# Ledger of designs, part 1: VH-VL binders against Protein PLASTID MOVEMENT IMPAIRED 1 (PMI1)

All scores and structures are predictions.

Target 1, 154 residues: Protein PLASTID MOVEMENT IMPAIRED 1 (PMI1), of Arabidopsis thaliana (Mouse-ear cress) (q9c8e6r131to284)
Amino acid sequence: LVRIGMQKLSCLLSVEVVAAQNLPASMNGLRLGVCVRKKETKDGAVQTMPCRVSQGSADFEETLFIKCHVYYSPANGKGSPAKFEARPFLFYLFAVDAKELEFGRHVVDLSELIQESVEKMNYEGARVRQWDMNWGLSGKAKGGELALKLGFQI
Structure headers, positions and changes below count from the first letter of each chain, unless a header shows other numbers; antibody chains aren't numbered by Kabat.
F, E and O are the ipSAE of ESMFold2-Fast, ESMFold2 and OpenDDE, as the mean of both directions, binder to target and target to binder. V2 is 0.75 times the mean of E and O plus 0.25 times the DockQ between their complexes.
[cut] stands for letters that were removed.
The coordinates of atoms that the task and the answers printed are left out; those that the model quotes come from them. Centres of patches stay.

## First folded at step 6 (VH-VL; from d1 with heavy chain I104L Y108W)

Design g7
Fold by OpenDDE, look of step 6:
Structure g7 (fold): chain C 154 residues (1-154), chain A 123 residues (1-123), chain B 107 residues (1-107)
Amino acid sequence: as target 1 above (154 residues)
Amino acid sequence: QVQLVESGGGVVQPGRSLRLSCTASGFTFSSYGMHWVRQAPGKGLEWVAVIWYDGSNKYYAESVKGRFTISRDNSKNILFLQMDSLRLEDTAVYYCARDQGITLFGEWYMDVWGQGTLVTFSS
Amino acid sequence: DIQMTQSPSSVSASVGDRVTITCRASQGISSWLAWYQQKPGKAPKLLIYAASSLQSGVPSRFSGSGSGSDFTLTISSLQPEDFATYYCQQADSFPYTFGGGTKVEHK
């Protein structure tokens, strides 16, 4: 019902999972993974290969891809930007052999990234190519951080 | 009928100035971004400049930045290109082109073109 | 600036032939690409926008494909009126840049 009159945009979200860093020594030896999914559903979720923590770091160096659709209301001209429907994605680090452990969850709205890129293009003449994300971790991984690089392709 | 007509081209000496005009008709000029594109004799297309529908923003090719100025008079449906410090390499047919204006992501294509006006240099 | 590399620079073809022209961007430009046709002594004409969208009034034998950095213009069956020079143009960022052009000429 909400999408009546809206346009559909195909989008490829790229998530370069760089590393989980500054992890407590107590995590050394654990196998970790990073999961990316749509917030509203587990369907289509993607995750990295397991990476073992060594010396407080898990170096994933892996890129995940998610194909999705973004909905928007068309603009009436160059002076009126499109209105995008929210498309939130959930990111979280997990332990492969200890699923009960929680290290925190982060949400990024793809529609906001697209909007930011469009705005930059309109005002600066160039698009945003990549978003560097560095999120603090919680629980057993408190003090650590998850480093990602986000991008999208239309 | 949608139409663009360039004028102001001619023979000029290096270092001099020239102002090109593009008169629009058949559409709401003030609603569209406008471009200048040039083409040297026997060469390819080179984008020169763009101006927003309301003149609020402008961008230039590096080759003309600091020398050329794009402007518009929406009350008269005219697009201008002020060309200062002209160089031999500025020899070209200059086209004005209307921005398509149907895309929503800051990418604008040129759907209507004038027939161009030629700028050349005297020996 | 984004460089657009177009290939081939020229192609000899006959009526009815399938013609393929390629354009490569120096960096990813998503689908922000247009194709233009220019005949001698005439202004360019927009054929394809947004990489694959056919401009109104353009014959269906023209098609565009690709995303990211590699793009293709295809003429499924070349017609006599299709002999011209074709240009790609990135609309990802300013300054806009064109490919070097591809001249489709008679074999």
Scores: ipSAE 0.362, ipTM 0.803, lowest interface PAE 1.8, mean pLDDT 92
Fold by ESMFold2, look of step 7:
Structure g7 (fold): chain C 154 residues (1-154), chain A 123 residues (1-123), chain B 107 residues (1-107)
Amino acid sequence: as target 1 above (154 residues)
Amino acid sequence: QVQLVESGGGVVQPGRSLRLSCTASGFTFSSYGMHWVRQAPGKGLEWVAVIWYDGSNKYYAESVKGRFTISRDNSKNILFLQMDSLRLEDTAVYYCARDQGITLFGEWYMDVWGQGTLVTFSS
Amino acid sequence: DIQMTQSPSSVSASVGDRVTITCRASQGISSWLAWYQQKPGKAPKLLIYAASSLQSGVPSRFSGSGSGSDFTLTISSLQPEDFATYYCQQADSFPYTFGGGTKVEHK
């Protein structure tokens, strides 16, 4: 089966890593980072500079940029909007000096962010430029949260 | 051949009404957003209004809000601009334009234009 | 409303010249900008969309660059058919607005 009309969209995913917060006291003094990568490969993976936990918080305040491509099919002749192929990214908090610690992984599909932005533009005449994310952490960081702000550019 | 043809322009008196039509051919009209753009003689371009492919949303320039109504008949492939309470500053060539909506975020980039219809006023 | 300021308002140029036209938005518009060409008595023609993407059928001597608030249209080697007026248009938010235009004329 051949997909006709598939096109490539060059994107820049922006990830503002705000903070990891409400961390257990056992994590104070650890140096943490946040990694963002394509789910299928480490190629093009980016990470924050290390940030030390103090009083249950690591305040990164750092923006990461990831170049990628998203493939899509244009709208069909029956009024259906464009369809975007999945482009999942993996996000995780890690301890720089204790790599064995696991704090959970989160997946965001860039194609879904793009689709939401297209639909809001198409139906409301407004652009969505930022998504605020607040993710619960697991493992030794259970009870904590990772705060991010996502965006993309074309 | 993708084509847009405007009609319904002419000479009117201020305060009167006029209805412009734009007939589309050579593409699936109901899949595209449509715009009206005007140009006063010797002046630049001014965006007037947009209507989405299914008519679900409409947006207007502030200068025409409450006086102009954009609409479409997808069964006949016709775009309309109903212009009420016309003012001298509405003097322009009016273009209909197809939104490039088959590309990502392209509904605001007008890739096919008609040749325009002139709206003027008698003294 | 987002005001779009083009400069210069006109350019006198010869065939073969490099022509650069600028457009400034009154606030950030990311890359949501188009460039149009208009010849006398004709409708505008889309050249560049999304600031730098070349519309199908447009010669490669046309290029667009910029993001945020400052944008440039470049014609690398002016051809006789390129004498026209050029407009930028922001597509960031309603109401959509055009720049005032730049007329490229025979020297």
Scores: ipSAE 0.012, ipTM 0.593, lowest interface PAE 9.0, mean pLDDT 86

## First folded at step 8 (VH-VL; from k7 with heavy chain L104I W108Y)

Design m7
Fold by ESMFold2, look of step 10:
Structure m7 (fold): chain C 154 residues (1-154), chain A 123 residues (1-123), chain B 107 residues (1-107)
Amino acid sequence: as target 1 above (154 residues)
Amino acid sequence: QVQLVESGGGVVQPGRSLRLSCTASGFTFSSYGMHWVRQAPGKGLEWVAVIWYDGSNKYYAESVKGRFTISRDNSKNILFLQMDSLRLEDTAVYYCARDQPITIFGEYYMDVWGQGTLVTFSS
Amino acid sequence: DIQMTQSPSSVSASVGDRVTITCRASQGISSWLAWYQQKPGKAPKLLIYAASSLQSGVPSRFSGSGSGSDFTLTISSLQPEDFATYYCQQADSFPYTFGGGTKVEHK
C-alpha cells in the first residue's frame, strides 16, 4: 500500500502490566504471561516473564515496550486536525503451561490514544500521558481482571 | 518574504496600559496561530500567550492571566496584545511569533519571529 | 509549570570543536522539545523541533537527541556563525517554558 499524502510517525508504545487479579482458586499455581502484539502480525510481539498465581493474583509489575509506526495526514493551517491511520494492538493473558486456556483478547488502537492526547492539548492545554486500563477476563478466568497502564512516546 | 513587525512598545508608568501590534506579511495570516514571547533585558525567553488562527482558543502564561489579552484581526493581518495593569516585572522586549504546527499533537513551535518591541517604565 | 534546566550556562569553544548542550525537563515531556539560536539584538531562530527534527535551512552539523526529560543539542563542527545563545523550549503543555540559555563564545 502506498500512503499517498500521509506521513510516518515513529512511536514507542509502553505497557505497564500491573496484575491479573480476582482469579478463581482453580488458577492458583498457574504461570501466566501477558502478550502484546500488533493485531495484523505476530512479528515484534512482546510478552512478560511468567508470573505465578498466588491467592488469586499474578503481580507482574513489568513494563513492555513496542516500537511501531503510525501513519497520519498532518494538520493543516485551516484548522483541520491531524488524522491518524488505525494502529491496533492485541493484548491477552495466557497460561504458559496450559496454552489451551483462553482468557479473552483485548484491542487498543494506538491511533485513538494519540488522538485523545491531541484533543486534550488543544482543548485543555495539557497532555494525557497515561491510560489506566482494567479489563474483565473471560473463559476460565471469568470474574478476574487484568490491570494495565498504557502510554506512548514519540 | 515572510515577515512579522511589532510596534506599540515604549516607556510607561506602572499600573497603566499598552497595546502592542504585530503586522504580518508574506503568508496567509488567517491560516496560522500566533504567539507572544517576551525577554527581560539580559534574561531568557518567557512565553506569554497564544491565539488560534481563527481566534477560537487563547492561552496565557500564569504571570499575565487576567491582565493581558491576545487578539487578532485577520482582515488586516494584525496580531494584538492588550497589556493592562502593567508591573515593573513586565519590562521586556516583546516578540510576536508564528506557530508551525509540524507536530500531530497541536504542539506549536515558533518558526518565524518579529524583531521585537521594548516595553520599559519611568518614574 | 515544567521547568527547563540548561547546562552549561556558557561554553568557550573554537571553530571546528564539537559542542554539546544539555537540557533537562522537571517532568517527562516525551519528545516535545525545540531548540532555538539567538544572536545579540536579534530574534530567536528555530533549529530543532520534536527533539531531533532539523528545521528547513538549518545546517546538518546541528543535531538533537533525547526523550523523556533529558535532551542534547550537538554542533558537530562549530562554525564562526554558530557563536550565539541557545535555548531549549518544551512544547508538551501550556505554559510553554524555556531553559535559561547557553552562551557559546569564541575561545
Scores: ipSAE 0.012, ipTM 0.585, lowest interface PAE 8.6, mean pLDDT 86
Fold by OpenDDE, look of step 8:
Structure m7 (fold): chain C 154 residues (1-154), chain A 123 residues (1-123), chain B 107 residues (1-107)
Amino acid sequence: as target 1 above (154 residues)
Amino acid sequence: QVQLVESGGGVVQPGRSLRLSCTASGFTFSSYGMHWVRQAPGKGLEWVAVIWYDGSNKYYAESVKGRFTISRDNSKNILFLQMDSLRLEDTAVYYCARDQPITIFGEYYMDVWGQGTLVTFSS
Amino acid sequence: DIQMTQSPSSVSASVGDRVTITCRASQGISSWLAWYQQKPGKAPKLLIYAASSLQSGVPSRFSGSGSGSDFTLTISSLQPEDFATYYCQQADSFPYTFGGGTKVEHK
């Protein structure tokens, strides 16, 4: 119902998972993974290969890709840009062999990234190529951070 | 009925100035970004400049930056290209073009073009 | 600046032939690419926008594909009126840049 009159856009979300860093020594030896999923459903979730924590760091160096759709209302000239429906994604670090552990969850709205890209193009004449994310971790991983690089392709 | 008509081209001496005009009709001119694109004889297309629908923003090709000025008069439906310090390499047919009305991500595809106006040089 | 490289620079073909033109960007430009047709003594005409969207009024024998850095314009069955020069153009960032063009000429 909400999407009546809206158009669908195919989008490829790229998530370069760089590393989990500054992890407590108590986490050394654990196998970690990073999961990216749509906020509203687990379907289509993608995750990194397991990476073992060594010296307080898990270096994933892996890029995940998620095909998704974004809905929008058409633009009406330069003075009325397209309006995008929210498309939130959930990001979290997990322990492969201890899934009961929670290290925090982060949400990124793809529609906001798209909007920012459009705005940057309009104001600066250039596209945003990448968004660097550095998120603090919680629970047993408190004090650590997860480093990612986000991008999208239409 | 949508139409763009360029004028102001002609023969000019190097170092001189020339002002091109593009008159728009058949659509709400003030709602569209506008471009200048040029084509040297027997050569390909070269993007020159763009101006926002309200004139709030402008961008230029490096080859004309500092010499050319794009502007518009929305009350008269006219796009301008002021060309100063003209060079022999500026020889070209100059086209004005309208942004496509269907935009999503700040793309500025050009769906309507004028017939072009020729700028050449004399010794 | 983003460089656009078209291939081939020219192609000889006959009516009814399938014609394929390639455009490569020096960097990723997502789907922000257009194709134009230009006939001698005439202004360019927009054929394809957003890499694969057919401009209104353009025959369905024209199609565009690709994303990222490699793009293709295809004419499924060449018609007499299709003999012209074709250009790709990136709309990723300013300054906008065109490919060198591909002339489709009669064999």
Scores: ipSAE 0.434, ipTM 0.826, lowest interface PAE 1.5, mean pLDDT 92

## First folded at step 12 (VH-VL; from p7 with light chain W32Y A91Y Y96L)

Design q6
Fold by OpenDDE, look of step 14:
Structure q6 (fold): chain C 154 residues (1-154), chain A 123 residues (1-123), chain B 107 residues (1-107)
Amino acid sequence: as target 1 above (154 residues)
Amino acid sequence: QVQLVESGGGVVQPGRSLRLSCTASGFTFSSYGMHWVRQAPGKGLEWVAVIWYDGSNKYYAESVKGRFTISRDNSKNILFLQMDSLRLEDTAVYYCARDQPYTLFGEYYMDVWGQGTLVTFSS
Amino acid sequence: DIQMTQSPSSVSASVGDRVTITCRASQDINSYLAWYQQKPGKAPKLLIYAASSLQSGVPSRFSGSGSGSDFTLTISSLQPEDFATYYCQQYDSFPLTFGGGTKVEHK
């Protein structure tokens, strides 16, 4: 049993999908969506409403919420922070009407973000910074970028 | 529509207790952190307390710590502020406010506010 | 605690005027700064977050700028409905703190 002696932390992930921008003109008119899912399974996947590309940009301006949990080993004292099990999530842009198109996939290990948060919570009033993500796209969307803002609460 | 409605304010004697309520509607209450913010008559805004979406964590202003307790009932979409050992300096309009939809670890601004409920004192 | 100092405490202006309000933090708060508008007898309204991001539904005549410890709220062309009190708020760390407010009044 891999998780013997481990504890479970529940959290709410917030993903602000800002925009896909600097997209090639050839993508104008396409309806796009952004999907966030656990790497290991499609279960619990969330996605934005469709957004049409106009003038090289799809402005989603939508926030997605994902409930998740992470396992961790408790800290052994001051200076020995908790150790979290990896919790990778996939982020990708997709075409609503052309699912065969691939624009690249990005992985974020949320356990790293959570670990940072827990560590900082040991200090009263400590703040965990928002994570701004700006990822380059591939395939037909080469030259474009996807802008996100990540945060969470426990 | 998204709405917050405070209640429970009134006239109270010093040293007494009062419980404020805030009823939420138009959004998934259990997904958001909630704040109390107060404003003394003719004065500015003062942050009072915050509670996590599931009540797992709370923070208080030093001025109310040990006297006020923030809590919530997600099954009823209600936010509470239990105020004990009330003081004259607690006179204020008390607002409940929704935390923005991001993390309570770093993005603590309030995008939705109630109309407020007034707490005053009598001799 | 992080102290937020707003200036001026009040300003008299006319419709069409450019109004600038300043907020200074006692320490570096990066861009973790929000601006609110409050009219008499009403609840505060969020205008700006992250120092410069305009809240949805807020007119484009409002803008925020700054980072670190010095921040500015600007109303490019004051409208009749803009006469109100404005507050800045830091959310870099607890406790959350507001500025003292700036009342924009009729000249």
Scores: ipSAE 0.006, ipTM 0.601, lowest interface PAE 10.1, mean pLDDT 90
Fold by ESMFold2, look of step 12:
Structure q6 (fold): chain C 154 residues (1-154), chain A 123 residues (1-123), chain B 107 residues (1-107)
Amino acid sequence: as target 1 above (154 residues)
Amino acid sequence: QVQLVESGGGVVQPGRSLRLSCTASGFTFSSYGMHWVRQAPGKGLEWVAVIWYDGSNKYYAESVKGRFTISRDNSKNILFLQMDSLRLEDTAVYYCARDQPYTLFGEYYMDVWGQGTLVTFSS
Amino acid sequence: DIQMTQSPSSVSASVGDRVTITCRASQDINSYLAWYQQKPGKAPKLLIYAASSLQSGVPSRFSGSGSGSDFTLTISSLQPEDFATYYCQQYDSFPLTFGGGTKVEHK
């Protein structure tokens, strides 16, 4: 994915997987995991340790780290902002022993998190450091939610 | 030959005003953010203010907010610091410093510094 | 405001020594950190930006490391011209803040 005139930045996406909550009683006893991977490839995918559902909740309390690259065209001092190539990541809850079950997928583009951090610094003089996510689940987990905290390192 | 030269320092009375100038040469001044940083005699560095390359944004240290004004004249390649309501605690060498052109992350480190101009007080 | 704590406040060292200076931020600043060198009566000189990137023209014996809240400047083999005061500076948020400085002096 080399583009002429673009530079490569090494980044680390951090994902604190907090919990899957408000799960239907039919899910009690299932062992759940959360997977995070690049949308374009399964290489470097990471997942939580299995967490058993008890009383409608799986409390992961685990932080995942994913190394990746983001390509960008540097800004110049004439007012053109840096241009980042999209870096989408796929997030999903899965049942360890029943991977045919689907609970929905979510996409977060790391380039958009980086852009928001830059914009906040420029506009407000401080950066956004953590994004709290609370995503509705689907399928067998409908009515439940997945709670995450995202961040990145350079 | 990238260079920054401060001027306008001197001895003033508390409560008075002083305007510092910084003349830039050897680079496209209007493409760079600019800072003022001060250093009291025998002490460490203290950031004072920043101004964007086009003058669109300015930020100040809390200790000078409301009393100091950073500005620039891109047609003359001059950075200014207007210092009003001066206090004894403002005693320092004042440096102007060049930031980076806006790049990937809103970078605020200073790669070129002037020689400094001293501001002190009389009774 | 982000407080930057440098340690030690001074170091007595000999030419050839490996010198390590630390800088701790009061909160996570990612890698938004620069290091400067200042000699008496002179303006500061940029050494390192983005925690670990060496500024052009700076000798390779200087290196920076760290991310988050703990950062290190290392001089792998101290030279006579390296006796100076060193400052870290965060640029994660305004106001920009410097560490208190570390004076590296000849013993």
Scores: ipSAE 0.358, ipTM 0.778, lowest interface PAE 3.6, mean pLDDT 89

